# Ledger of designs, part 197: VHH binders against Protein DOG1-like 4 (DOGL4)

Target 1, 232 residues: Protein DOG1-like 4 (DOGL4), of Arabidopsis thaliana (Mouse-ear cress) (q84jc2)
Amino acid sequence: MSKMRNLVEEKFLEFYESWVIQLELYLHQLLIAHNNNTMSETELRHLISKLTTHHKAYYTAKWAAIREDVLAFFGSVWLNPLENACSWLTGWKPSMVFRMVDRLRKSRVVLVEAQVKKLEELRVKTKFDEQKIEREMERYQVAMADRKMVELARLGCHVGGESVMVVEAAVRGLSMGLEKMVKAADCVRLKTLKGILDILTPPQCVEFLAAAATFQVQLRRWGNRRHYVTHS
Below, E stands for the ipSAE of ESMFold2; O stands for the ipSAE of OpenDDE; V2 stands for 0.75 times the mean of E and O plus 0.25 times the DockQ between their complexes.

## First folded at step 19 (VHH)

Design kj3 (from kh13 with D102S; framework vhh_7z1x_3; at its last look DockQ between E and O 0.80; V2 from the best seeds 0.81)
Fold by OpenDDE, look of step 19:
Structure kj3 (fold): chain B 232 residues (1-232), chain A 122 residues (1-122)
Amino acid sequence: as target 1 above (232 residues)
Amino acid sequence: QVQLVETGGGLVQPGGSLRLSCTASGFTFSSYVMSWVRQAPGKGLEWLSGISGSGSQTEYADSVKGRFTISRDNAKNTLYLQMNSLQPDDTAVYFCATWDESKGDTYEFDHWGQGTQVTVSS
């Protein structure tokens, strides 16, 4: 069976493809910067700003799209199966980035005690926020099997006239809850990212961003090769 | 094996122009973002410009914006850098480069050629 994409999916797919390409262009800059100890702090901060702006643009686009159809992001047709498998509530899991920082620490990044302490505090906070969202999601998923959903399912089998309106209203109600959770998750992501970047020095930020971008691009490339998916 | 061969460098007077070429082999050229970088004497590597696989998206460093133009011909597996209004500070070895995702946890450019020398002098 062929999967039909809706307008939101199509638009976001196009956006995301372009966005990922741009990310890779920035990645090249990050990689060079990472290997160039002669760049000024101003130059590094400028590069960091480019990346942060780029990430903010993603969420701006995402939030606009989820207002129209949040359900599209629970299928995420613009992602390959590997990318989807690594997703938590339509994006990267916030606590995952601390693994990246840990990996960097094991390589060439040296953190001072104050940074380590702040990162740990942020880690604890992030985990707490994740768990809170997960509990809400669980409650929501359990609640989906309530009377309203049963009625929705029943109506879905016999859609016509007034039934269409009822079904649409029900779906909107469900979507609203999902949108709230997705936004909450995204806020945790953004807060976590900002927190990390605020703790790290500019050179460390560049390295972190390079690692993050590398991971994202690799995941996409490897996933595409594995599943024979071509994204333009 | 990935191979990149840069050509087109030379001696040019200030205000002059050069066009660099990079011939790629050993990988699907059109699927990779490509960049030009340079290294001047006594300085570190400097990123100059990047171009998407399709060529639809480009980026430039402020130092070369408005003077340099990156392009590619995927049918010829060739990357180009048109350099106009060259200045003495542009004197460097120029490299084309790409990043190989197969290297795992390495955050470095994995592939570039031997480079081509560009000298801008009166």
Scores: ipSAE 0.848, ipTM 0.944, lowest interface PAE 0.5, mean pLDDT 89
Fold by ESMFold2, look of step 19:
Structure kj3 (fold): chain B 232 residues (1-232), chain A 122 residues (1-122)
Amino acid sequence: as target 1 above (232 residues)
Amino acid sequence: QVQLVETGGGLVQPGGSLRLSCTASGFTFSSYVMSWVRQAPGKGLEWLSGISGSGSQTEYADSVKGRFTISRDNAKNTLYLQMNSLQPDDTAVYFCATWDESKGDTYEFDHWGQGTQVTVSS
């Protein structure tokens, strides 16, 4: 096999397969709702709530899993290579979602000036938060380089059990830092998603959620067709 | 080319049951999420139910949950909708439909059947 899976990877693979199938089931609902302005606001808000709850369930499961093995989410076994190539810190890049909003504005939705202003403010905030996380990732890379230098010094000096304790502490510190960065990125994703849905009207939210689900399902299905392994 | 053909509609009394079938051809049926959608006279489209390619996951609109059951037989390329406890407001044309992920940047179902009429009346 090209890679053996640990328990965290196997459990999350099962979860993610089911989660994406459910997302496609919601996509079918969004595709009908998106062309049906006769649906009541209550019905639209109910569907939007189902989508937001579904996305929150993903992060609940993810955060439980990263406590056990944060590295599983870098180059994940439950994602095909195309999905992994599009990943930014274990997920979609928050600022890129505004390109989807911009495309919808040009083709499918009309935004009033108040909405445009609020979306621009959110875009700027999201970009700032992204940049903070990218700076923390750079600091993490420096810390990893320093850990490598400690390992080389340990091997060259043979100082015994104290070297092992120092390496273990450094590795634990790096793992804690990486978990914090992943959660911080996910918080930016959730804040950005919530911010967009709060600014848009219910019909506009349906348009946005349909576009987002379409992209995610397409990326998975297109990538899987290239690398799919058939089991009967 | 892709074809979806619904059968099994008809006239039924309130409280009655019908089973709709949708026969698919021209694509790999088992790899697609399938949906049932209806349109009542003078109304917009209403999504009713969907089922994963393998049949392992299903979803229902609140309006039909507990009364309708979606299923599929991938060996026969056939999708089913069992409708129980039918009421006059279930009167509609019923379609099977699917979204084709290969169709570029569309946000619409790409394949529809012609529909089958269900009429619930005394």
Scores: ipSAE 0.776, ipTM 0.924, lowest interface PAE 0.8, mean pLDDT 84
ESMFold2 (binder alone), look of step 19: mean pLDDT 80; pTM 0.797

Design kj4 (from kh3 with F109M; framework vhh_7z1x_3; at its last look DockQ between E and O 0.79; V2 from the best seeds 0.82)
Fold by ESMFold2, look of step 19:
Structure kj4 (fold): chain B 232 residues (1-232), chain A 122 residues (1-122)
Amino acid sequence: as target 1 above (232 residues)
Amino acid sequence: QVQLVETGGGLVQPGGSLRLSCTASGFTFSSYVMSWVRQAPGKGLEWLSGISGSGSQTEYADSVKGRFTISRDNAKNTLYLQMNSLQPDDTAVYFCATWDEYKGDTYEMDHWGQGTQVTVSS
């Protein structure tokens, strides 16, 4: 039941545990701010800045880690099974955050018509960028399958140093292609987040960030509780 | 069944110190991030500090950083706030609180103590 873990996985597990705990510490701040109509715009912008910096820190650490081992991010040891099941190219699906925006409309927050139009434009652009990445991944998967079939046939017929070198080259090619696709997906995630925060007012940003952090922390805690029950 | 009870408030002179306690029951205390929050007379809620379930990570509002220290004793189900260099604008009711991930679409802290009064006055 224990997973094989290399140094990259161990390091990122420690980072991610700490990062999600810090996100929950920020969630408490967001919840207090969300229900406090006496906070100044300066105070709200300061909290929003802490959240954006926290998300940037995640991607900074992630991009360093994928340089060493991108495969660790597909079925990650630092995520529970529920979190892994929700992954799209090693993270949340960019169009998914618009579910949080839709949920804002169910609350007391009101979006003016100009904001709604800009958010719809962003949603369409985000979906387009997602679909472009998905098409590129499909083409890559087809190319990889064809190459893998040839390599497996060759490995089965020719054993030795050359067969190992071909397998190693295929693994390196897979890793480099996946790294490129993961970074592209992460860029869409960051662009979408920034776009939403630019359109929303500071109180609306606090509510959006609270909703997003709530979902992420819930996924973690709910999945961990089921894990403990199942494996305890 | 969930209960949080703050104690340790009182009257103190400017520059003085107090230690607040929050005793928890009815939930697995060590699994929850805990926060201290205060409300000054006629003012809104102010988040002050938070601490991870294990106690290894803490965070402080800029207004109290360097003066206040959060800690916890999971064996006693107790959260603490050591407050030093108290000033008149620290006068408030102090609450411990936490968020419960089981509560659905609400975006609020779910469990609160009744609060303990801290008054800083000459």
Scores: ipSAE 0.768, ipTM 0.923, lowest interface PAE 0.9, mean pLDDT 84
Fold by OpenDDE, look of step 19:
Formats: C-alpha cells, structure tokens, sequence
Structure kj4 (fold): chain B 232 residues (1-232), chain A 122 residues (1-122)
C-alpha cells in the first residue's frame, strides 16, 4: 500500500527537492573554484558563505517543519531508501564528515600540524556529543514501551472524539521529546560543520564543501537509480 | 558517449550581443544541471551561470549578472547563453559543462565541450 503523505511531508518534499537542486548548482561553482587557483580569497569566502547560508536555510526549514510534525522526519518520504539508510537521527551523522576530511588529506590537501590537532579535538568532542545523544535516544526508545505508550496504543484502537484528543495529546508529548532530540543532533551537526570550516583555509573549505555536496547529490542519484524513485 | 558542442561565438564590438548554444548528446539532458564556464587568456576557469534540469532554477556569477541569461530547451537538448552588453573583459573561450559523478580521484566537472571563442573588441 502506498503511504499517504501528510501536509508537512508534502511541503518539505517540495522544499528539499528545490534545495538539493540548488545545492547542485552550488556544487558546479565549487568544482570550478576547486580547480581554479586564481580565485581570490574574497571570492572563495563569498562562495563558502553561499554554501553555509544554504545549509542554514535547510535547518531553518527543518526546524519549522519538525515543530509541526517531527515524526515526518523519521520516515523522510522525500529521501530514497539509500539516503534514509545513511541517516542518523534524521540527518547526516556528524562524525562522518571527519572521514571526508581524512579523504581530502589523502588527496592533495595538506593540513598543517595545528589544523590536524584542532580537527582531532573537534572529532573527539563531536563523538562525545553524538554518544550523549545516542544514549538519550536509547533511553527514550526504551521508555516508549512504558505504560503511557500502552495506553496510547489502547486508545488508538478506539474511534471517538475524546479518545482522539487524548491520543493526539499523547503523540504531541512524545513528539516533543523527539523534537528536542532532533534539534540536539542538528546542533551537533551545525557545530561540527562550523568547526571544520573554521579550521580549514578557504581553498580547503571549498574542497571540503565540494566533497560534501558531491556525496549528497551522488547518494541521491544512486539511490534513485537503484530504487527507481521519482520525486515530484 | 557524452558530447557537448558549443556554437555562437565570434567577434563583437563592445556593447554588442551574442547568443551561445550548446548542443548535448549521449545523456538525458533534462536530468542534469548545466553550467556555462569561460576561460580568458592567462586566467583560470570562471563559472558564469548554471541552470537546473527543468530550468526552474538559475544562478549567475556577479560578473555577468544582469547581462547574461542562461536558458535551455530540453526538447532540443540545447543550452543557451544570451550575452548582452559585452565588454572586452568578456573575451574568452566559453564552455558548457556538467557534472555526472565523482570518479574517486578528483572533484571536477567531468563533461565539457570544445568551447567557442568570444572576442569583444572595437
């Protein structure tokens, strides 16, 4: 049976499709910039700013959407199965980006010792923050099987005005906890991204952003081809 | 095999206009974001403009914003660049390009045409 999309899902799907297209437009710029050693630092910083603004826009939209229905993001109908499989708490796993940086180091990116040290410190901190969130999520998931959830399930089997209201209230309560968790994860993502960009030089930032954008766009392409998913 | 063929270049006076075309073959044109890029003598590659597969989204470099217009006809597998108010600094070889996939070695645009020469001179 085809899953019916709710309004939040539909709106965010439309947003995300447009957002990914825009990301690819920026990717073209990044790729050209990456291969152009004549670009000024000002120009590079401007491009970096465009990308960071773009990413911030995503989270602005996301946070607005999760206020309405955070559960939509645990299904993420706008993503293909491959993209979903690669998701951690409704987005990319923060610690994953350090693997991207490591790959860059293996290529032509040369990091000075001070950068390497700062990146390692950031890596450790990011990992700690991830684990903290994971523990909270685990507790939350275990708690989902408590008396309240049993009552919710029982009430959900009945059709009636009062029962519906109670169920909705219960779901809202659960959603609030999930929303906090998702926001916490997103904060770690944003902090990690900012941290990396603050450590890297502008040319290195461009390369990193190109790698990140490439990964995201290519993952979507691969997933769509594999699963024959067509959005919009 | 992917092919991109740029046409429409030539000699034009300052303030003049040209319309470049890029004919694509060997791939599903409408599924790809396309860009125009140029290379002036002694300078590096400069990204100018990009357009989404459907044409609904476009981007421009500040250097050409308000003067150049990117468009596409997916039925004809053709990308266009309308260039108005051309200046001597616009003299360059112009390329259409797209990105297909990361090959695992380098991050770069992986499909280019041969380019078309645009010369702006009095």
Amino acid sequence: as target 1 above (232 residues)
Amino acid sequence: QVQLVETGGGLVQPGGSLRLSCTASGFTFSSYVMSWVRQAPGKGLEWLSGISGSGSQTEYADSVKGRFTISRDNAKNTLYLQMNSLQPDDTAVYFCATWDEYKGDTYEMDHWGQGTQVTVSS
Scores: ipSAE 0.884, ipTM 0.964, lowest interface PAE 0.5, mean pLDDT 90
ESMFold2 (binder alone), look of step 19: mean pLDDT 80; pTM 0.804

Design kj5 (from kh13 with F109M; framework vhh_7z1x_3; at its last look DockQ between E and O 0.70; V2 from the best seeds 0.78)
Fold by OpenDDE, look of step 19:
Structure kj5 (fold): chain B 232 residues (1-232), chain A 122 residues (1-122)
Amino acid sequence: as target 1 above (232 residues)
Amino acid sequence: QVQLVETGGGLVQPGGSLRLSCTASGFTFSSYVMSWVRQAPGKGLEWLSGISGSGSQTEYADSVKGRFTISRDNAKNTLYLQMNSLQPDDTAVYFCATWDEDKGDTYEMDHWGQGTQVTVSS
């Protein structure tokens, strides 16, 4: 009983595999830059821009894909179980990155008082936004057990002719709500990332990005080893 | 144990070419992204180029783009760097390197060779 992947899943899987590889290529650059105090600010900013562009590309691709099938991202066949287990609404949890920053602070990163204050403000805002989305998700999940879902379930057992159209319409309706929530979550992610990068100095940004990329790549590698998953 | 051995360095005149090799052992070579890095006298480490495990994706620093070409032969566990149009500023020790996920929170490239000296001089 192998799950058959749909076209969206296949395309995004291919995209994601390539995207992660590219991320690791950038990670090498970040790691070298992180340990090189001779790089100019211009060079560092260029590297940061490269990474931010890469991340933006992911969401561009994601949003294109979720317009076609947002449900694909609630299974995320391109992720291993460990990666999926660490996901919040089809991606990383925004508030998680502050723990990364905290970890950096415990290392060699020294933040000035103004930075600490701004980070805390951003943390509070991010948490507020997360909670708002979570409440909406809860409402949505409860609402799913309404008449529409009952009808969908009923029709799902006897699909044919007009029933197919009704089922498709119902699924579209459900998907639209999910898409909205996913996009909202992604916006919080992007705002949070931007916020952090705006607060940090270029060297600190490089370190943060290196940590983030490392975590992502490690999570994938560890998950793959655990579950004997081979990716190209 | 992971081992990386760089070879192919030497003395070359400006405008000349060299091909560096890095022979890898102790890990599944084809599963790892590999990079070339150099260190010139009195300067820090400079990332030059990277290549995916399959070789399908490559990246170059602006300083070497159009002059250097990274490649790999996974059957031979070997990484290559073709260097053309060499300039005096390319004088450095060249290293192949990779990153291992088994490391902690050091955020460093984990595996290096001894390096190979490249000297570009008239």
Scores: ipSAE 0.872, ipTM 0.956, lowest interface PAE 0.5, mean pLDDT 90
Fold by ESMFold2, look of step 19:
Structure kj5 (fold): chain B 232 residues (1-232), chain A 122 residues (1-122)
Amino acid sequence: as target 1 above (232 residues)
Amino acid sequence: QVQLVETGGGLVQPGGSLRLSCTASGFTFSSYVMSWVRQAPGKGLEWLSGISGSGSQTEYADSVKGRFTISRDNAKNTLYLQMNSLQPDDTAVYFCATWDEDKGDTYEMDHWGQGTQVTVSS
């Protein structure tokens, strides 16, 4: 059936619901802003800054929750925390944002050649950082498989407290490594977002942020609808 | 059919107050974030305030913060804007509006009322 939520996951889901509602309030502001030829560049930059701050607040809350329990952000318990093949380190790959930029460029946003070149340079840098993280994650995936063998021995042999403490220390060490990897991935996500906003003009940033906010709000609302269907 | 209807506009003297209402039909009102937006004569649209579906979260533009209060009554399918300390530069047509996640228009608000005129003059 459905998995049991722990306290860390429950608190973060409550935060995330409130965070998405605030994102939708910003979406309304973005939608009005893109139709307003009389907004100054300063007013647009202020709105863009509010969105940037809101995204930083998401990561601040996520990193606090990950420090408490990084495994709460994977699809299964720590025995096999990497089986969730649909998720790349608790989120979308950082480079996936460029698909949205590409769609907007073809339908809504006109970029000059200098912007196109800078975006391609950023895309290459983002992919390079992703590949570096993937190589490091391979090391942790192997180490986690070794820890699964130790855990099986612990469950299959009833042993004293000393051996349990050694196994739990090893699991804690791997959890700390996973926390570091998730934070590294999130840093690439945030740097890529900021890099895109630095390359685009303020009106172009409003279009991009509106598209991104729409996508995130739709995913949450559609996901909630699907969750009810599968568990009702 | 989705309908939003604003009422409560009129002529008021500077320093006065008005309460606008927006009655909604054709959708589950309590599920939608709602906004008030205004347009002064010859000017662009200005977002004023928004409120979550439950009413638990609100946001205001700096130009109206402290003077205007957004609220909703989900049992009556009605959105409100209490406007205090009105000044001549608040003269505008006031609209309620929302974005519809199922229509998926990422570039504009999907549903608008017809607007109600507010005129502040002596």
Scores: ipSAE 0.745, ipTM 0.925, lowest interface PAE 0.9, mean pLDDT 80
ESMFold2 (binder alone), look of step 19: mean pLDDT 79; pTM 0.792

Design kj7 (from kh13 with D100E; framework vhh_7z1x_3; at its last look DockQ between E and O 0.76; V2 from the best seeds 0.82)
Fold by ESMFold2, look of step 19:
Structure kj7 (fold): chain B 232 residues (1-232), chain A 122 residues (1-122)
Amino acid sequence: as target 1 above (232 residues)
Amino acid sequence: QVQLVETGGGLVQPGGSLRLSCTASGFTFSSYVMSWVRQAPGKGLEWLSGISGSGSQTEYADSVKGRFTISRDNAKNTLYLQMNSLQPDDTAVYFCATWEEDKGDTYEFDHWGQGTQVTVSS
C-alpha cells in the first residue's frame, strides 16, 4: 500500500528528522558533561538551557502541526513502529520519567531528603494529572462513539452534499477534541520536565537529561535496526 | 573492529592553523553523529564540535565557534576539524569519538581515537 502523506505529515517528518539529529548532537555534549567535575555551574546551566529550549521548540512545532491535523500524530509516519508502540497520547508518558530518576538514584545521583520529598509530591501530582486525562479521553471516546452512530445513521439516510457536510462537521469536532486532549497531555509533560529540573541541581539535571536523551535516541536507533534488518 | 585514528596534530604559533583528520573503520560511518573532544593539560574533557551522519547539521562549543569548522567526507570515512586563530589555551590532546549504544547506564562514548597532540606556543 502506497503511503500518502498530507502536507502536515511531510513538513513534520522533515522537522522531526532534523530535531532528533540535533538532540543527538546535544547528547554528545551531555556525555562529556556527565560526571564531569571540571565544568562550572554556568556551563552546566547553559547546556541545560539548550536542552530545555530544544524540547520547547518540539512542542511549539507540534502544536502548530496539531492545529492543522491532530490525527497525523496518532501513528506518526516520522516514528518507527517501536516508537509508535511506546506512545501515550502522542508522546512519552509523563509518569515514566520518574523511573529514570529512580534508576539514577541507584547508580549515580545522591538526593537529599528535601529533594526526595519534592520529587514524591511531583510524582503523585503527575500521576493524578495522567489519570484525569485518561478519564477525559474515555469520556471523549464514548461521546465520539455515540456521535459516530448518529452520523452513520444520517449517512444511511442521505446522499451527496448533506452527507459530506455532516461528516466534515464530525471530523472537525473529533479533531478539536483530540487537539485539546493532546495539548493537555503535552502540558503535563512540560510541567513534569520543568518540575524535575527545578528540583535537581545542575549536575543532577545533566545526569537526568543524558539518561533521557540516551533512551530516546537508543529507542529510535534500535527500532530502526529491526525495521531495516533486511536492507543491511 | 571499530577503529578511529586521528592525525594532523603538531606545533603551531599563536594565530596559526591546523587541520585534524580522523579516519574511521568497522562501522557505517555515514549513519553516526561524530564529535571532536579535547583535553588540555590539567583539565577535564571538553566537547568541541559535532556533525550529523550526512554532514548537514553541525554544532560547536562557544569556546571554538567561529574559529573551528567540523566537516566529514563519507566516501573516505574521514572526519575533519579545521582549527584557525589558534591560541595557547587550545593546547590539548584532540580526540574524535562517537556513540552507538548505552549498555548498563554508562552514558559514555563507545568509541574513541587515541588522540593527536596540538601545541600552540611561540
Scores: ipSAE 0.794, ipTM 0.934, lowest interface PAE 0.7, mean pLDDT 85
Fold by OpenDDE, look of step 19:
Structure kj7 (fold): chain B 232 residues (1-232), chain A 122 residues (1-122)
Amino acid sequence: as target 1 above (232 residues)
Amino acid sequence: QVQLVETGGGLVQPGGSLRLSCTASGFTFSSYVMSWVRQAPGKGLEWLSGISGSGSQTEYADSVKGRFTISRDNAKNTLYLQMNSLQPDDTAVYFCATWEEDKGDTYEFDHWGQGTQVTVSS
């Protein structure tokens, strides 16, 4: 049976499709910048700013959407199965970006010792923050099987009247907790991204952003091809 | 095999206009973002404009914004660049390009045409 999309899902799907397209447009610029050593620092910083603004826009939209229905993001119907499989708490896992940086280091990006040290410090901090969130999520997931939740599930099977209201209220309470957790995860993402960009030089930032954008776009393309998913 | 063929270049006076075309083959044209890029003598590659597969989204470099217009006809597998108010600094070889996939962390466009020469001179 085809899953019916709710309004939040539909709106965010439309947003995300447009957002990814825009990301690819920016990627084209990054590709040229990556291969053009004649671009000024000002030009590079401008491009970096465009990308950072674009990413911030995603989270602005996301946070608006999760206020309405955070559960939509745990299904993420706008993503293909491959994208979903690669998701951690409704987005990319913060620690994964350090792997991207490592790959860049193995290719053409040369980091000075001071940068390496700062990146390692950031890596450790990011990992700590991830683990903290994961522990909270684990507790939350275990709590889902408690007596109250079982009763809620039972009530949910009886559609109508007061029961629906009780279930909705309970789900709202649950959703609030999830929303906080998702926001916490997103904060770690944003902090990590900012941290990396602050450590890297503008040319290195372009490399990193190109790698990140490429990964995201390719993941979507490959996932869509594999699963024959067509979004709008 | 993917092919991109640029046409429409030529000699034009300052203030003049040209319309470039890029005919694509060997891939699903409508599924890919396309870009125009140029290279002036002695300068590096410069990204000019990009357009989404459907044509609904476009981007322009500040250097050409308000003067150049990117468009596409997916039925004809053709990308266009309308260039107005041309200046001598616009003299360059113009390329259409697209990115299909990264095959080794090169982060480069996969496909380029041979380019078309645009010369703006009095």
Scores: ipSAE 0.884, ipTM 0.964, lowest interface PAE 0.5, mean pLDDT 91
ESMFold2 (binder alone), look of step 19: mean pLDDT 80; pTM 0.799

Design kj8 (from kh13 with S31E; framework vhh_7z1x_3; at its last look DockQ between E and O 0.76; V2 from the best seeds 0.82)
Fold by OpenDDE, look of step 19:
Structure kj8 (fold): chain B 232 residues (1-232), chain A 122 residues (1-122)
Amino acid sequence: as target 1 above (232 residues)
Amino acid sequence: QVQLVETGGGLVQPGGSLRLSCTASGFTFSEYVMSWVRQAPGKGLEWLSGISGSGSQTEYADSVKGRFTISRDNAKNTLYLQMNSLQPDDTAVYFCATWDEDKGDTYEFDHWGQGTQVTVSS
């Protein structure tokens, strides 16, 4: 199990490093697009599509990885401490993006009343879904101190061939619930992101995506500098 | 202080080639994604190409894909843009750029060079 976990961590670390770099490359494009009012709608939509595809790729990789070891994502060795501290159930908190939109509104993004209404509806729904997941997580955390965990703890004290297999099986059983919650959270993330992008105009989408990418990249940079973390 | 200095521009005939260079100083060059951007007369800024710190990942705009090649020499703190099959529409000032600072609500590149003029004309 440890070996498998290490492999999952190593592979995802490599993936994530590359993924973040690619995100920054796209960010450069977004920054230029954001400051260029001459780009056509088609060009903007193409750029948006690039970013959307990029984000989808992340979750595709993530879901493949969590199938192997969801617990790896609760340690997230590929993230620095600052990034980890900002994580909610192995990723960004869905409700957070609305604050980002609000910041954009206060800057120079002008939303029409219909957009504001739709965003509010989406906010309410997202918050509801987020809370539902949180309640489930709480329930799960309390339930972890049940017979299954007790058995796991007992078995953990007796390291042997057969015992190791039993422990691994128990851990897998426990991990299934976590995996479901993580996937549920990711679904809320994806739905929220899609919802926002569907409400915003292409120029607004570019601005939003630029802000989001900026936040993510800077968080990593600041975290790495602060904690002297160097990844592959 | 971060400095970027673009060189290599000039006058070239259609179908010709140029190689632009950007010399960087004032930061750890190898840790930063770099981009080439251009501005043609009367037009807005256009992103052309980007390259990761290690050089292992690159991106190109459709307008230059297959004709331009971005590369870098981290030992020399230099970014390159090989431009082939140049056309009159490629006439512009070319800039190398990088992003580093938190711009808050502005979201723009932090650092630009002075640019280098590329003119493609018969």
Scores: ipSAE 0.862, ipTM 0.950, lowest interface PAE 0.5, mean pLDDT 89
Fold by ESMFold2, look of step 19:
Structure kj8 (fold): chain B 232 residues (1-232), chain A 122 residues (1-122)
Amino acid sequence: as target 1 above (232 residues)
Amino acid sequence: QVQLVETGGGLVQPGGSLRLSCTASGFTFSEYVMSWVRQAPGKGLEWLSGISGSGSQTEYADSVKGRFTISRDNAKNTLYLQMNSLQPDDTAVYFCATWDEDKGDTYEFDHWGQGTQVTVSS
């Protein structure tokens, strides 16, 4: 029925389905740009710009939706179970993207010493920011568990309008705190992505973006095939 | 067993039109984003256009926007490219292609047709 998905979830589902199809259309362009052609540096930068703009559009839409319902992004209806299982705070884990860079270095991409140094500096900064967010998430989870303790204190010992206002403020604070935490994680994701693309040359950026897009599209395809088999 | 076969190429005068077809078999055609790619003599591959599995979303390279139209008929397992206002620079072998999964960081299309020659000449 309608209880299965609310309006925020329905709107974002429509957006995300279109968004991921567009990502696959860009993937096809990356496959040609990467493989067996000569493209000018201007053409490569234009394609890279399309990809960065596409990723920014995702976060613009996400942040608008989060204002209405941040919980829709935990166990999202527009993602299959495999995609949801790979999520860290409503998206990819920023430090794990460096495993993709490492994989490319072993197979396709040769980096100069200056690039390696800058990438290691970025990895350290990214991990530091992640650890701050993880501590905040742990604090939030403890506060969520303590909600019953607040309710019991309100009911058992002292009853009045002040107690109701305190509980309502605490609930609003937890919801606002969760939204802030998700946006902070998204900001780390965007800074990490842009940092990597700034360090890499345009051909190397195409390699990285192809790897990232193939991973995301493959995860969706693999998860959908298993989901279909499970339900049939 | 997977097959992509292009037809409809040929010789055309500048300003003319051609319609290419790509017939697919051996896989569920409607699940795949499809692309047209060309290779001019002595040049590398050039991505031209792509279309979603349902046909609802399309993209075009700047070099062909407004002149070429991609479409598909999933009931016939066929991809199309309508090419209008053809010029000598459009002379190339035209391929249809698709991607399904990456095999160990190769980042290549999984399936290609053999191609069809388009020649634009007076």
Scores: ipSAE 0.818, ipTM 0.941, lowest interface PAE 0.6, mean pLDDT 85
ESMFold2 (binder alone), look of step 19: mean pLDDT 80; pTM 0.795

